# VH-VL binders against q58102: the designs that were tried, part 24

Target 1, 198 residues: q58102
Amino acid sequence: LMDVHVLFSGGKDSSLSAVILKKLGYNPHLITINFGVIPSYKLAEETAKILGFKHKVITLDRKIVEKAADMIIEHKYPGPAIQYVHKTVLEILADEYSILADGTRRDDRVPKLSYSEIQSLEMRKNIQYITPLMGFGYKTLRHLASEFFILEEIKSGTKLSSDYEAEIRHILKERGESPEKYFPEHKQTRVVGLKKEI
Key: E = the ipSAE of ESMFold2; O = the ipSAE of OpenDDE; V2 = 0.75 times the mean of E and O plus 0.25 times the DockQ between their complexes.

## First folded at step 9 (VH-VL)

Design Z4 (framework fv_libivirumab; at its last look DockQ between E and O 0.77; V2 from the best seeds 0.00; counts 0 for: pae E 6.3 > 2)
Fold by OpenDDE, look of step 9:
Structure Z4 (fold): chain C 198 residues (1-198), chain A 120 residues (1-120), chain B 112 residues (1-112)
Amino acid sequence: as target 1 above (198 residues)
Amino acid sequence: QVQLVESGGGVVRPGRSLRLSCAASGFTFSDYYISWVRQAPGKGLEWVAYISSSGSTIYYRDSVKGRFTISRDDSKNTLYLQMNSLRTEDTAVYYCARDLWYDSEYFDYWGLGTTVTVSS
Amino acid sequence: DIVMTQSPLSLSVTPGEPASISCRSSQSLLHYEGKTYLDWYLQKPGHSPQLLIYEVSNRASGVPDRFSGSGSGTEYTLKISRVEAEDVGVYYCMQSIQLPYTFGQGTKLEIK
């Protein structure tokens, strides 16, 4: 089996990506990124355990999310900042791993690499970048998730999510900013169990 | 077909309690979030509370926190709303609505509603 | 709480003519991932609310194509290209990007 390193947030999308990759004959290694701001990786760790996949937390430079916070304050919109973080993370991981994957969906806007960016990344770093969910619409993904997972929703900010947003929010607070101005409190989906064997 | 049927409404005095029920059929009840939405006479819609598929996630609007309790019994395909310490402003038609999960927040199916009247 | 403001609050339309309802939110309803949490509901007289449009522009099942939704940020519009008698009722916009979910005041559509 070929190892694939999956950027993993513990959410439904990255979970489904891992499952799909497993079904395709890969050996998924789940990777959660932490920037040393807060221990936001715990949710992902729990989900990884539920899924039965290997999980690793990689700590990257806090400066990355610091810059993201700067961008958010400047643009008054989180999109570019999240894009920046994700791209940066991929670039860093591409130096260590030959096959990377994430939970980017067809209908996602951010974070999402363009075709040209993907080509560039793969060529420059000599890696394979896989986005299993790019071929599926929202309705289909809903169906698939319902088939495999028991899902729950958490309120953003209530329980630490294992995405980039969690640590960025904390940085903004430290700076005296109101994260709610930039990150509305919304529901996030998490995997809390399996409905069938993977 | 998907159906939601509310019951338990009535006329009560302030400070009293009522328990509403919502009987679901035509779908896998245990897979869905369900919400209560109310509508005061001649007024608009107001979200009250929702409960997750497993019941582990619950949220209320602030005005009902500590007074209302949303719960579910999947074995009976029934949603409940225990309303304590009722106030006149709680007077409304109460709807149960199916709330799609998986990063969706809209209500695709509604019950017929049950009327709650709180008056002195 | 996010405040949803509809305009107009009432609308009288001749059958066959177009109608337009606006909904404004006090905050952006666009998530950074690209999803916009704005839905439209119709409550016909004597009936329960029903989903009309979800996520700004998606018609719910059974909703005719004369209904369309558009908008971004804090400004949204529901349009009916040709109003029919069956379109009479109160239209509500709803945001769900932040708890509590909040509705507009409602727009009552009547036929002339």
Scores: ipSAE 0.027, ipTM 0.619, lowest interface PAE 4.4, mean pLDDT 91
Fold by ESMFold2, look of step 9:
Structure Z4 (fold): chain C 198 residues (1-198), chain A 120 residues (1-120), chain B 112 residues (1-112)
Amino acid sequence: as target 1 above (198 residues)
Amino acid sequence: QVQLVESGGGVVRPGRSLRLSCAASGFTFSDYYISWVRQAPGKGLEWVAYISSSGSTIYYRDSVKGRFTISRDDSKNTLYLQMNSLRTEDTAVYYCARDLWYDSEYFDYWGLGTTVTVSS
Amino acid sequence: DIVMTQSPLSLSVTPGEPASISCRSSQSLLHYEGKTYLDWYLQKPGHSPQLLIYEVSNRASGVPDRFSGSGSGTEYTLKISRVEAEDVGVYYCMQSIQLPYTFGQGTKLEIK
């Protein structure tokens, strides 16, 4: 039974990744990253309890998301900043854990490691990096999520969420920027219950 | 077969109230997000309000915020729009529109519409 | 609010000929995760709107392959490779990257 550490936001994708890994015979441990800016991990804690998986919050250096905010202000586009944060998080976790996973989807652009970046991470850190959703399109993911989860819509700019965006938005506000300029408010989905046993 | 049927439109004077209904059939109503979209006579489309599948997340366009209330009753497969303090600029055909809930923000099915006329 | 500007606002086309409708947004519709929130709808005379194209270039179920969408950033195009009589109506683009969702003014397509 192999332990796998899953980057977990409490959203449907990271939750589905954990479920798939459990079904494949792994023992998932959910990790939510926080940078000490706001307690953005609370929804993820609630979801992890609902799913019945072990969960921890790992606090990383606030300077990581301060740099991300700098990048967004300079470039006027959040993609490179979100990619930087995700890669940095993976590099740090790879020093501690030998099998890492996340909820990256086939159709994602950012954050998403290229195949060469994945090979580099795995070789340099002597780890495995697993992206269980890479083989599925959105229609299949929708069907799978609806089989397991009761879902609630939330807005990314109006609710405390457990992804990287929430704390970066907060730093932008502290600096007098309008986060909506870079992170348009949009619909997001959170897991609030189970339809069947995992 | 997905079907959305609006009702409750009519002619009212400014400052009065009206309640619109949207009866849904042919799909599991409780799994879907749904919007009201309106179209003034001879004009284009204007999004009005949105309610999540659980009913806990609601958004309004600014011009109706505080006057309109969107709600749903999943036991009756019905969406509602309570329209208070109506103004002449609220005159329109009102459509209910179904959204695919998963990472999608487009309207795949629309109702036939119900007409609201606000005139003095 | 994001302003969506369509051109032309009216278009008359000989059957069998191509048509193009453009849509310009006041801000980029590209989300940092890679999805672009631009859709196209057709409202035929006397009918409610129907989805044609979602997320720039994906045809909705049952939409003929003569319809295609393209574009990026703030500039988008709907093309009809060969216009047919059934294509008459008003075409709308919509952005859903930001609330409130907003539509273009509409482009009325007519047959000559």
Scores: ipSAE 0.075, ipTM 0.680, lowest interface PAE 6.3, mean pLDDT 88
ESMFold2 (binder alone), look of step 9: mean pLDDT 92; pTM 0.944

Design Z5 (framework fv_concizumab; at its last fold request DockQ between E and O 0.85; V2 from the best seeds 0.00; counts 0 for: pae E 5.5 > 2)
Fold by OpenDDE, look of step 9:
Structure Z5 (fold): chain C 198 residues (1-198), chain A 120 residues (1-120), chain B 112 residues (1-112)
Amino acid sequence: as target 1 above (198 residues)
Amino acid sequence: EVQLVESGGGLVKPGGSLRLSCAASGFTFSDYYMSWVRQTPEKRLEWVAYISSSGSTIYFPDSVQGRFTISRDNAKNSLYLQMNSLRAEDTAVYYCAREPWYDSEYFDYWGQGTTVTVSS
Amino acid sequence: DIVMTQTPLSLSVTPGQPASISCKSSQSLLHYEGKTYLNWYLQKPGQSPQLLIYEVSNRFSGVPDRFSGSGSGTDFTLKISRVEAEDVGVYYCMQSIQLPYTFGGGTKVEIK
């Protein structure tokens, strides 16, 4: 089996990506990024266990999310900052792993690499970048998720999510900022069980 | 066909309690998130409560937090709203509403509602 | 809490003519992932609210194509290209980007 390293947040999208890759004959290795701000990887760890995939946490430089926080404060919008973090993470991981994947969806705007950016990344780093969900709309993803997963919701403050937002929020708080100004308190879907064998 | 039928409404005095029920049919109840939404006599809509498919996640607005309890019995395809310490401002038609799972933040189906009147 | 403001409060329309309803939010309803959490509901006389449009522009199942939603950020519009008698009722916008969910005050649509 060919190993694929999947950026994993413990959410429904990255989970589904891992499952699809498994079904395609890959061996998924789930990777959760932590920037040393808070231990936000716990949710992802739990989900990985449920899915039955290997999981590891990679700690990257706090400066990355510090810069993201700066960007958010400047732009008053988190989109560019999240894009920056994701791109940076991919660049770093591309030096270590030959096949990377994530849960980017067809209808997502951020984070999402353009076609040219993907080509550039793959050429420069000599890697394969796979986005299994790019061919699926929300309705299809809903269907697929319902077939494989038992889903629940979490909200900021209830349980720490394992995405980039979690640590950025904390940094903003440390700076005396209100994260809610930039990150609306939104529900997030997580996998809490399996309906089918993977 | 998706159906939601509310019951349990009535007249109650301030400080009193009331339990509403919602009977669901036509879909796999245990797969969906559910909410209660009320409509005031002035016809304003107010979200009242949210519960996840398993009941592990519950949310309330500040207006009812600590007074209302939401629960569900998936085996009976039923949703409940326990309302305690009722106030005049709680007077409304109460709807149970279905919220689809997986990145959906809207109510796709509503019941016909049950009327709650809080008056001295 | 996010405040939702609808205009006008009421609208009287001749059958076959277009109608437009505005909804403004006190905060942006755009999530950084790209989804905008603005929904429209119609409550016909004597009935419960029913979903009309979700996420700004998506018609719910069974909703005629004469209904359309548009907008971005904090400004949204519901349009009816040709109003019919069955379109009479009160229209509500709703934000769902953050809790608590909040609704507009409603716009009553009547036929002349």
Scores: ipSAE 0.396, ipTM 0.826, lowest interface PAE 1.1, mean pLDDT 93
Fold by ESMFold2, look of step 9:
Structure Z5 (fold): chain C 198 residues (1-198), chain A 120 residues (1-120), chain B 112 residues (1-112)
Amino acid sequence: as target 1 above (198 residues)
Amino acid sequence: EVQLVESGGGLVKPGGSLRLSCAASGFTFSDYYMSWVRQTPEKRLEWVAYISSSGSTIYFPDSVQGRFTISRDNAKNSLYLQMNSLRAEDTAVYYCAREPWYDSEYFDYWGQGTTVTVSS
Amino acid sequence: DIVMTQTPLSLSVTPGQPASISCKSSQSLLHYEGKTYLNWYLQKPGQSPQLLIYEVSNRFSGVPDRFSGSGSGTDFTLKISRVEAEDVGVYYCMQSIQLPYTFGGGTKVEIK
């Protein structure tokens, strides 16, 4: 069995990635990143327990998401900032863990490492980086998620979630910015139960 | 074939109540998110209620918040809209509508609609 | 709320000729994860709305290939390459990037 550390938000994609890796014979360890701004990791902890996977919260320097907020205010668009945070998290985790995974999909634009960025990360850090959902189209992902999970949809601004957006929105509020100017109150999903055993 | 059939519309006085139903068939109703959308006499479309597949997440725009209640009975493949404290501006054709999958937010199928008229 | 503005308000089109409908949003409909949440519906006379195009350019099942969508950010276009009698009705765009979902005011298409 090979241990794999999976970036985990408790949403359908990171949860499905963990399930797929388990089915393939890996031993998944779920990691939720927090930056010490708000306790946004709480719902991810509950989802990890529901799914039956080992889970830990790693607290990283708040300055990372403060810089992300600076980037959003400067660029007027959150994509580059979310990408910066994700890359930075992967760089830091790569110092500690030899096999990393996340819920990146084929259809995603951000956060998503390019082919050359993946090769650079793997070679510079001497690690493996696995994106289990990259080979699946949306129909397959939809069917798999619906077969395994009980899902709850929430607005990104009305209920805490464990993705990077939650703490960045909070920093924007602290700075007197309106987070909805940059982050739409879009529906997001959270896994709240299982339909099938893993 | 996906079918959505609304019922329960009618004439009601301001301040009154109506309960709309939507009967679903041809798909696994409990896997789908549902909405109510209304069309005013001026032909404007307005989204007025949302309910998740389990019924645990519900949203309304400010125009109907506190007056409308949405629910579903997955065992009966039925969606409901309870409309209270009705106003003249609630006069519309009410449609139930389905969202097709977890990454999508559009209505792939609509019912035929049921007419609600609020008039003194 | 995101305001959706459609132009023109109505079109009279010679059968077999192209038609083009513009939809503009007050905010970008591009989510930073990469999806653009702009959809098109047709309401034929006496019928309920039906989905034509989802996520800017994807034709829904059974929609003829004479319908196409394009655009990005805040500016979107629905094109009908060759208008037919069955294409008459009111066309609506809708944004679904955030709640409440909002619709354009509609564009009525008629055959001359």
Scores: ipSAE 0.235, ipTM 0.750, lowest interface PAE 4.5, mean pLDDT 89
ESMFold2 (binder alone), look of step 9: mean pLDDT 93; pTM 0.951
ESMFold2, look of step 12: ipSAE 0.226; ipTM 0.755
ESMFold2 (binder alone), look of step 12: mean pLDDT 93; pTM 0.950
OpenDDE, look of step 12: ipSAE 0.026; ipTM 0.631
ESMFold2, fold request of step 16: ipSAE 0.078, 0.099, 0.121; ipTM 0.692, 0.716, 0.719
ESMFold2 (binder alone), fold request of step 16: mean pLDDT 92, 92, 93; pTM 0.948, 0.948, 0.949
OpenDDE, fold request of step 16: ipSAE 0.203, 0.249, 0.367; ipTM 0.768, 0.780, 0.814

## First folded at step 11 (VH-VL; framework fv_concizumab)

Design W1 (at its last look DockQ between E and O 0.04; V2 from the best seeds 0.00; counts 0 for: pae O 7.0 > 2, placed apart)
Fold by OpenDDE, look of step 11:
Parts: structure tokens; sequence; C-alpha cells
Structure W1 (fold): chain C 198 residues (1-198), chain A 120 residues (1-120), chain B 112 residues (1-112)
């Protein structure tokens, strides 16, 4: 089996990506990024255990999310900042791992690399970048997730989230900003169990 | 059981230095923010220093800014407070206090304290 | 800095009787997230401060239900429905909405 390192936030999308890769004959290694702001990787760690995949936390320079916070304040919306963080993370990881994957969906706006960006990344770093969910629409993904996972709804923006947003929110708050202005609260889906073996 | 044990207090001359330590046990130390809070002889409580879980974020009040340094060693479950240029008004019992990192802005556990006396 | 003002400075209470402590802040402690960052601590004689109430009205683990916190904005109250001997000590309010964190001057509660 070929090892694939999956950027993992503990959410249903990155979880489903890992499962699909497993079904395709890969050996998923789940990676959660932490920037040393808060220990926001706990949810991802728990989800990884549920899925039964190897998991590790990689700590990167907090300057990355600091810059993201600056970008958000400047642009007044989080899109470019999240894109920046994700691209930066991929560039860093591409020096260590040959096959990278994430939970980017077809309908996602950010983070999402363009075709040209993907081509550039793969060529420059000599890696394979896999986005298993790019071929699926929202309804299909919802169906697939419900088939594999026991799900519960949680509020977004909690410090329990293991995505980039959690630590960026914390930085903004420390700066006296209102994260909710940039990151509106919404319902997120959490994986709390498996309905069938992976 | 959550335990915080301070040490390093003592008598020092004005302008002198002390280094306080706090040994933590009974919890995952690296998951929590930590602070130093002191209590003056008049029994006033004063926040002294804050450090995030990884040590990447640090805050001080103006009263100690530039004189005190806070640090932590998560591998040793230890918190430190380096106090330089000590003044008489720094005389106090110094507590290390735990602050949950999750949507909480309070000190849920305190150590027993260590006494610092600055006197000529 | 936010100034925290407690009243009274001291309170002598007959066992079984209620007690009330006031804490006022120089500015609102309501955060944009909807939480109010006002906490209460009790320091019993010869001991370290211990968390009693957090975010105005939430009892910390192990705190008896005879303790209650209330208030909003800049005015807060800690109430003890029936004071017991073990409740003797100095009570402090604290704001944590902004740096630096600041404490009230304390209220000493004694038994008559």
Amino acid sequence: as target 1 above (198 residues)
Amino acid sequence: EVQLVESGGGLVKPGGSLRLSCAASGFTFSDYYMSWVRQTPEKRLEWVAYISSSGSTIYFPDSVQGRFTISRDNAKNSLYLQMNSLRAEDTAVYYCAREPWYDSEYFDYWGQGTTVTVSS
Amino acid sequence: DIVMTQTPLSLSVTPGQPASISCKSSQSLLHYEGKTYLNWYLQKPGQSPQLLIYEVSNRFSGVPDRFSGSGSGTDFTLKISRVEAEDVGVYYCMQSIQWPYTFGGGTKVEIK
C-alpha cells in the first residue's frame, strides 16, 4: 500500500477523504496542523481514533496564522487568508511527504487550489496532490458521510474545532477583534462513530 | 488531582532578582494557559503574567512589563517567573494559576503560593 | 484598566442567614460573544484563592448550590442563601474581559 498523508481537521470531509483513499488502496496517515496558539487538535485526534487511522500533529510557525489574521483584518473576509494558510501548509508538507491529500470539496470556495496551482505545486515539489472529494456534489457527500459515519451537529467557532479557523479566531480575539464578524457561526458536522468497517 | 506547587520565594534587596517555579501535576500541562497572580501584604490580588499553552503568547501588566519574564517547560510540567529589578511594591505571595484554554477566562486552580519579600 | 469595586468591605453574618456581596466594574464586562467575564473567588483563612463562580452565574465544580451569582453589564452580586462556618473567608470578584485582569478589593465574610 502507498502511504498518503491527509490533512485532517477531524471534520466529516477530511474523514471521508481518508476513507475513500483507504478504499482505493492507499494507507492514510492523518496530519493535523497546529500553529502553537491553542491546542485545537484534540477533536481531530479523537476522530482519528474513531476512524482507526494513524494520526500525528505537526506544529508550524504561528507567524503563518498571524499573517492570516492580518489579512482578515485587511480584507474584511477570511477567504484569502484561509487560502494563504492552506497553500503555505501544503508547500511545507510537500518537502517532507510525497503524496498529500485533503478534504477539499467540489463546491468549496476556500481553501481550494486551482488547476494551475496544483500543477505548479506537483511539478515544483515533485509530489502527488490528491483531492478525493472534488468529484462529488454536496448531496452525494452528505449521503456518503451518513453511510459511513455516525454524525452529530455542533456549533462552529468553538475552540474545539481542529481547523485553521480555530487558532485564527483566537488570535483575532487576542487582538481585540470580533471573530464572528469574519467567521459567522454555523452548524458543523462531527464524526462520533462508524456505521460500518472501513 | 490537579496540583500546582510554587517555589523560589525569599528575601531579596531592591534591584535584586528571583526566579520562581511552579510544578504542575494531575493534568495535561501543555493544554492549559498559565498565569502568575500575586497577593500583596494588604491582601490585594494582582495579575502578574500570562503565558499560552505553547508559550507563544505572553502578556504582562504595566507594573511588571520589562522587568519580569514568564516561561514554561511543558516537558517538565513547569512554569517559571523570572523577576528582575525587584521593587518593594513587588513584595507579595506569588501564586501560579491555571486557565483553561477553551472558551474560559478564569483561574480554576491555584497553587499554595510562595512568598517574595523585597526589603533593604 | 478596569476598576473593580466590592461592597461591603466586611460582613458579619449569623449562621443560617443569607449574605450578599456586590461587585461593580468601571466598564461593561459583556463580551461581543455574549459572555460576561466576571468571576468570583473565595480565599478561606490560611488557604489560596479558589474559584467559586465563573461567568457571572456558573458554579465551579464542588461549589454548593447555596452560592449563586447574578448581574449584568457593570453590576454583579454574589449571594449565599444560608451562610455556614466553612464559608468564612475573603471573596474577590475578577474581570477577565480585557488585559490586565483586575480584581476587586475583597469582601471579608465572618460568622457572628
Scores: ipSAE 0.016, ipTM 0.587, lowest interface PAE 7.0, mean pLDDT 91
Fold by ESMFold2, look of step 11:
Structure W1 (fold): chain C 198 residues (1-198), chain A 120 residues (1-120), chain B 112 residues (1-112)
Amino acid sequence: as target 1 above (198 residues)
Amino acid sequence: EVQLVESGGGLVKPGGSLRLSCAASGFTFSDYYMSWVRQTPEKRLEWVAYISSSGSTIYFPDSVQGRFTISRDNAKNSLYLQMNSLRAEDTAVYYCAREPWYDSEYFDYWGQGTTVTVSS
Amino acid sequence: DIVMTQTPLSLSVTPGQPASISCKSSQSLLHYEGKTYLNWYLQKPGQSPQLLIYEVSNRFSGVPDRFSGSGSGTDFTLKISRVEAEDVGVYYCMQSIQWPYTFGGGTKVEIK
């Protein structure tokens, strides 16, 4: 079995990516990133247990999300900051792991590496970067997720969220900003059960 | 075809309680998020309750928090709204509304509504 | 809460003529992942609301192509290129970018 390290938030997309990789014959190892700001990884740990995959939390330098907060304050929107964090995380993980994956979707813009950025990452780091969802549109992803998962919606930006947003919101509050200026309290998902075997 | 049928509306005195039901058919009920949306006599629409497909996540606006509870029975394809401590401003037509779960943030089907009147 | 403001409050249209409805939000409905969470509903006389347009400009199944939505950020427009008798009713915009979901006050469309 080839090991693949999957960036994992416990949401539907990263979970579906892990399931697809398992079905393709890989051995998924789930990684949730934390920056030491708040313990935002707990729901991802719960979902990893539900899926039955190995899981670890990797703590990276807090200054990565401090810079993301700087970018948000300067540019007045979070997209470039989220993109910066994701690219930086991939660069760091590529130093240690030879096959990386995440839940990047065809129809999203951020976070997402361009094709040239993917080629650059793979060549410079001598790794494989796999985005299992890139070949699927919304209707297909909905169908596949419906076949495997029981989902729950949560409000984005709660401490229960395991994506990059939760810790960045916390830093913005520490700086006297209202995170709501930049981050809507949007719905996010988590996988809370399985409908069929992985 | 998709059907949502509300029941349980009626006349109630201030401080009273009502339990609304929504019977779902024509789709896999357990795959959908559900909401209650009310329409006031002034024809304003107000979202008043949400429940996730599994029933584990529930939200209310502040106006009804602590007075309303929402539940679902996926085996019976039924959604419920328990309304306690009713006030005159709760007078409305109450609709159940279906929301697709996967990054779809809209109500694609609504029931016919059931009328709740809170008056002396 | 995000405040949704619709104009006009009512609109009388000669059959076959265009109609335009404005919806403005108190904050951006654009999520940083790239979607804009603005939806339109029509409530015909004596009926329940029905979905017309989702995510600014996508017509729901069965909605005629004379309905179109546009806009970005905080400013949105619903257009009916040729109003027909069946189009009468109250039109509502709704934001779904965050809890609580909120609706515009409605725009009544009627035939002259």
Scores: ipSAE 0.260, ipTM 0.766, lowest interface PAE 4.0, mean pLDDT 89
ESMFold2 (binder alone), look of step 11: mean pLDDT 93; pTM 0.952

Design W2 (at its last look DockQ between E and O 0.78; V2 from the best seeds 0.00; counts 0 for: pae E 3.9 > 2)
Fold by OpenDDE, look of step 11:
Structure W2 (fold): chain C 198 residues (1-198), chain A 120 residues (1-120), chain B 112 residues (1-112)
Amino acid sequence: as target 1 above (198 residues)
Amino acid sequence: EVQLVESGGGLVKPGGSLRLSCAASGFTFSDYYMSWVRQTPEKRLEWVAYISSSGSTIYFPDSVQGRFTISRDNAKNSLYLQMNSLRAEDTAVYYCAREPWYDDEYFDYWGQGTTVTVSS
Amino acid sequence: DIVMTQTPLSLSVTPGQPASISCKSSQSLLHYEGKTYLNWYLQKPGQSPQLLIYEVSNRFSGVPDRFSGSGSGTDFTLKISRVEAEDVGVYYCMQSIQWPYTFGGGTKVEIK
């Protein structure tokens, strides 16, 4: 089996990506990124245990999310900042791992690498970048998630999620900003159980 | 066919309590989030309560927080709304509504509603 | 809370003619991931609300193609290309990007 390192937030999309990769014959290693701001990886740890995959937390430079916060304040919109963080993370991880994957969906706008960006990344770093969910429409993903997972919703901003947003929110608060201004409190989905054996 | 049937409405005095029920059929109840939505006499729609599939996640608006509780019995395909300390402004038709877990089709099905009247 | 404002309050339409309803939100309903959390509901006389459109422009199952939704950010529109008698009722927009969910005040559509 080929090892694949999956960027993992504990959410349904990254979870589904891991499951699909497993079904395809890969050996998923779940990676949650932390920037040393707050221990926001706890949710991902729990989900990883539920899924039964290997999981580790990688700590990256706080400056990355600091810059993201700057971008958000400047642009008044989190999209570019999230894109920046994700791209940066991929670049860093590409130096360590040969096969990377994430939960980017077909219909996602951010974070999402363009075809050219993917090609560039793979060529420059000599890696394989896999986005299992890019081939599926929303209805299909809904179906797949419902088949494999018991899902729950959490309110963003209330509980610590294991995505980039969690630590960025904290940095904004430290700077006297209101995270809600940039990050509305919306639904976040997490996996709390399995309906099928993986 | 998806069906949601509310019951338990009635006339109650301010400060009183009521318990609403919603009976679900025609779908796997445990696979869906559920909400209560009410419609005031002025025909305004107001979200009242949310509960996740397992019941582990619950949300309320400030208007009913601390007074209402939402619960579900997946074995009985039933949703409940316990309303305490009722106020005149709680007068409304109360609907149970289904929510898929993916973010698109909010309240894709509604019950017929049950009327709650709070009056002295 | 996000305030949803619908216009007009009421609309009288000749059968076969088009109708347009506006919905404005006090905040953007666009999530940075690309989804816009705006839904439309129709409540026919004597009935419960029913889902018409989700995520701005997607018709719910069974909804005729004469219904269409459009818009972005804070400005949204529901259009009926050819109003029929069965389209009479009150239309509501709703945002679901932020708790609490909030509805517009409704637009009553009648037939002349």
Scores: ipSAE 0.109, ipTM 0.706, lowest interface PAE 2.3, mean pLDDT 91
Fold by ESMFold2, look of step 11:
Structure W2 (fold): chain C 198 residues (1-198), chain A 120 residues (1-120), chain B 112 residues (1-112)
Amino acid sequence: as target 1 above (198 residues)
Amino acid sequence: EVQLVESGGGLVKPGGSLRLSCAASGFTFSDYYMSWVRQTPEKRLEWVAYISSSGSTIYFPDSVQGRFTISRDNAKNSLYLQMNSLRAEDTAVYYCAREPWYDDEYFDYWGQGTTVTVSS
Amino acid sequence: DIVMTQTPLSLSVTPGQPASISCKSSQSLLHYEGKTYLNWYLQKPGQSPQLLIYEVSNRFSGVPDRFSGSGSGTDFTLKISRVEAEDVGVYYCMQSIQWPYTFGGGTKVEIK
């Protein structure tokens, strides 16, 4: 019965996190972050309806992704910038919500908080931060996703994607940069249906 | 046991058309992304076409864009490559190849190949 | 397009001796999520390509532990610790970080 607010992109990982939390007895509330740069949240809204969870879009200060773009231009690599955005979003949401979750995977490196960063966030904000996928390897995640979801591939950074990359790419383009210099054209997935009752 | 079996190769004149088929068995075909990869007479490997598990997302390299189409029939466990306006450079052995559909971007199983020769 | 350069083009190895194959990409294959999208395939004589190693260093099912992959960024190596007769064929690296997927030119390994 505990409410948990899940950072949600409509992709396989954030969707699986929500499903696992539901199975564990939580009541998931899905949150898609937008920075007011482009309306990149629309596919996440569709997936939330498919999953049957409450969903909202929270618009945060565009300056957060402007700084991320500054970091990418300065360092010529997006990892630190994506990490900065993720941490900043968690800090802001932690002021409002006592139980937060996301789709962070064990085998990914960015965005991901370290163990000490998780403890710091939880202690400073008096919250719980849950990463349901952290205990699973790639093979297990593949099995679980295939049991629950019908997946469709989209190209990374399209305006149809609901992750941070789409809006950051847009800002880079506004500044005269070629976003592809920093963000390879790479496939990502979205959940377009259910195979199994949640 | 995963099996992929290509068919439909042959000799064709430049400007002609040819349709390749790939029959899949031993796995849930509708859960997997599929590609066509070709091997030239010089033994170079070239990715040629991609189709998502539902068939809704399709990609081609520039070299075949507008000339080739890819499709799948998930009810028949079949993958197809329609090749139009064929050129000598399209001469190759054509393989169908399977990608795992969750976060894997490599070809874990390949068919035996079917040979396409474009020559006058 | 990402250019994949393999060296050497051909390698003749005494049975039981090590072999090493280099693959270099024209740009980094590291995605900021932390995965590196470099794969190795072996095409034995008269056969289709088969997956050997995925994501730099992970052996595919049934691949002997004498095969190992390493590297990062743009520079990658496939090693065979003790070459056997069944290892003969052409080895290809492939990048899958972005479209179009591209392959190296191949390295032929043979027994002398």
Scores: ipSAE 0.333, ipTM 0.776, lowest interface PAE 3.9, mean pLDDT 89
ESMFold2 (binder alone), look of step 11: mean pLDDT 93; pTM 0.952

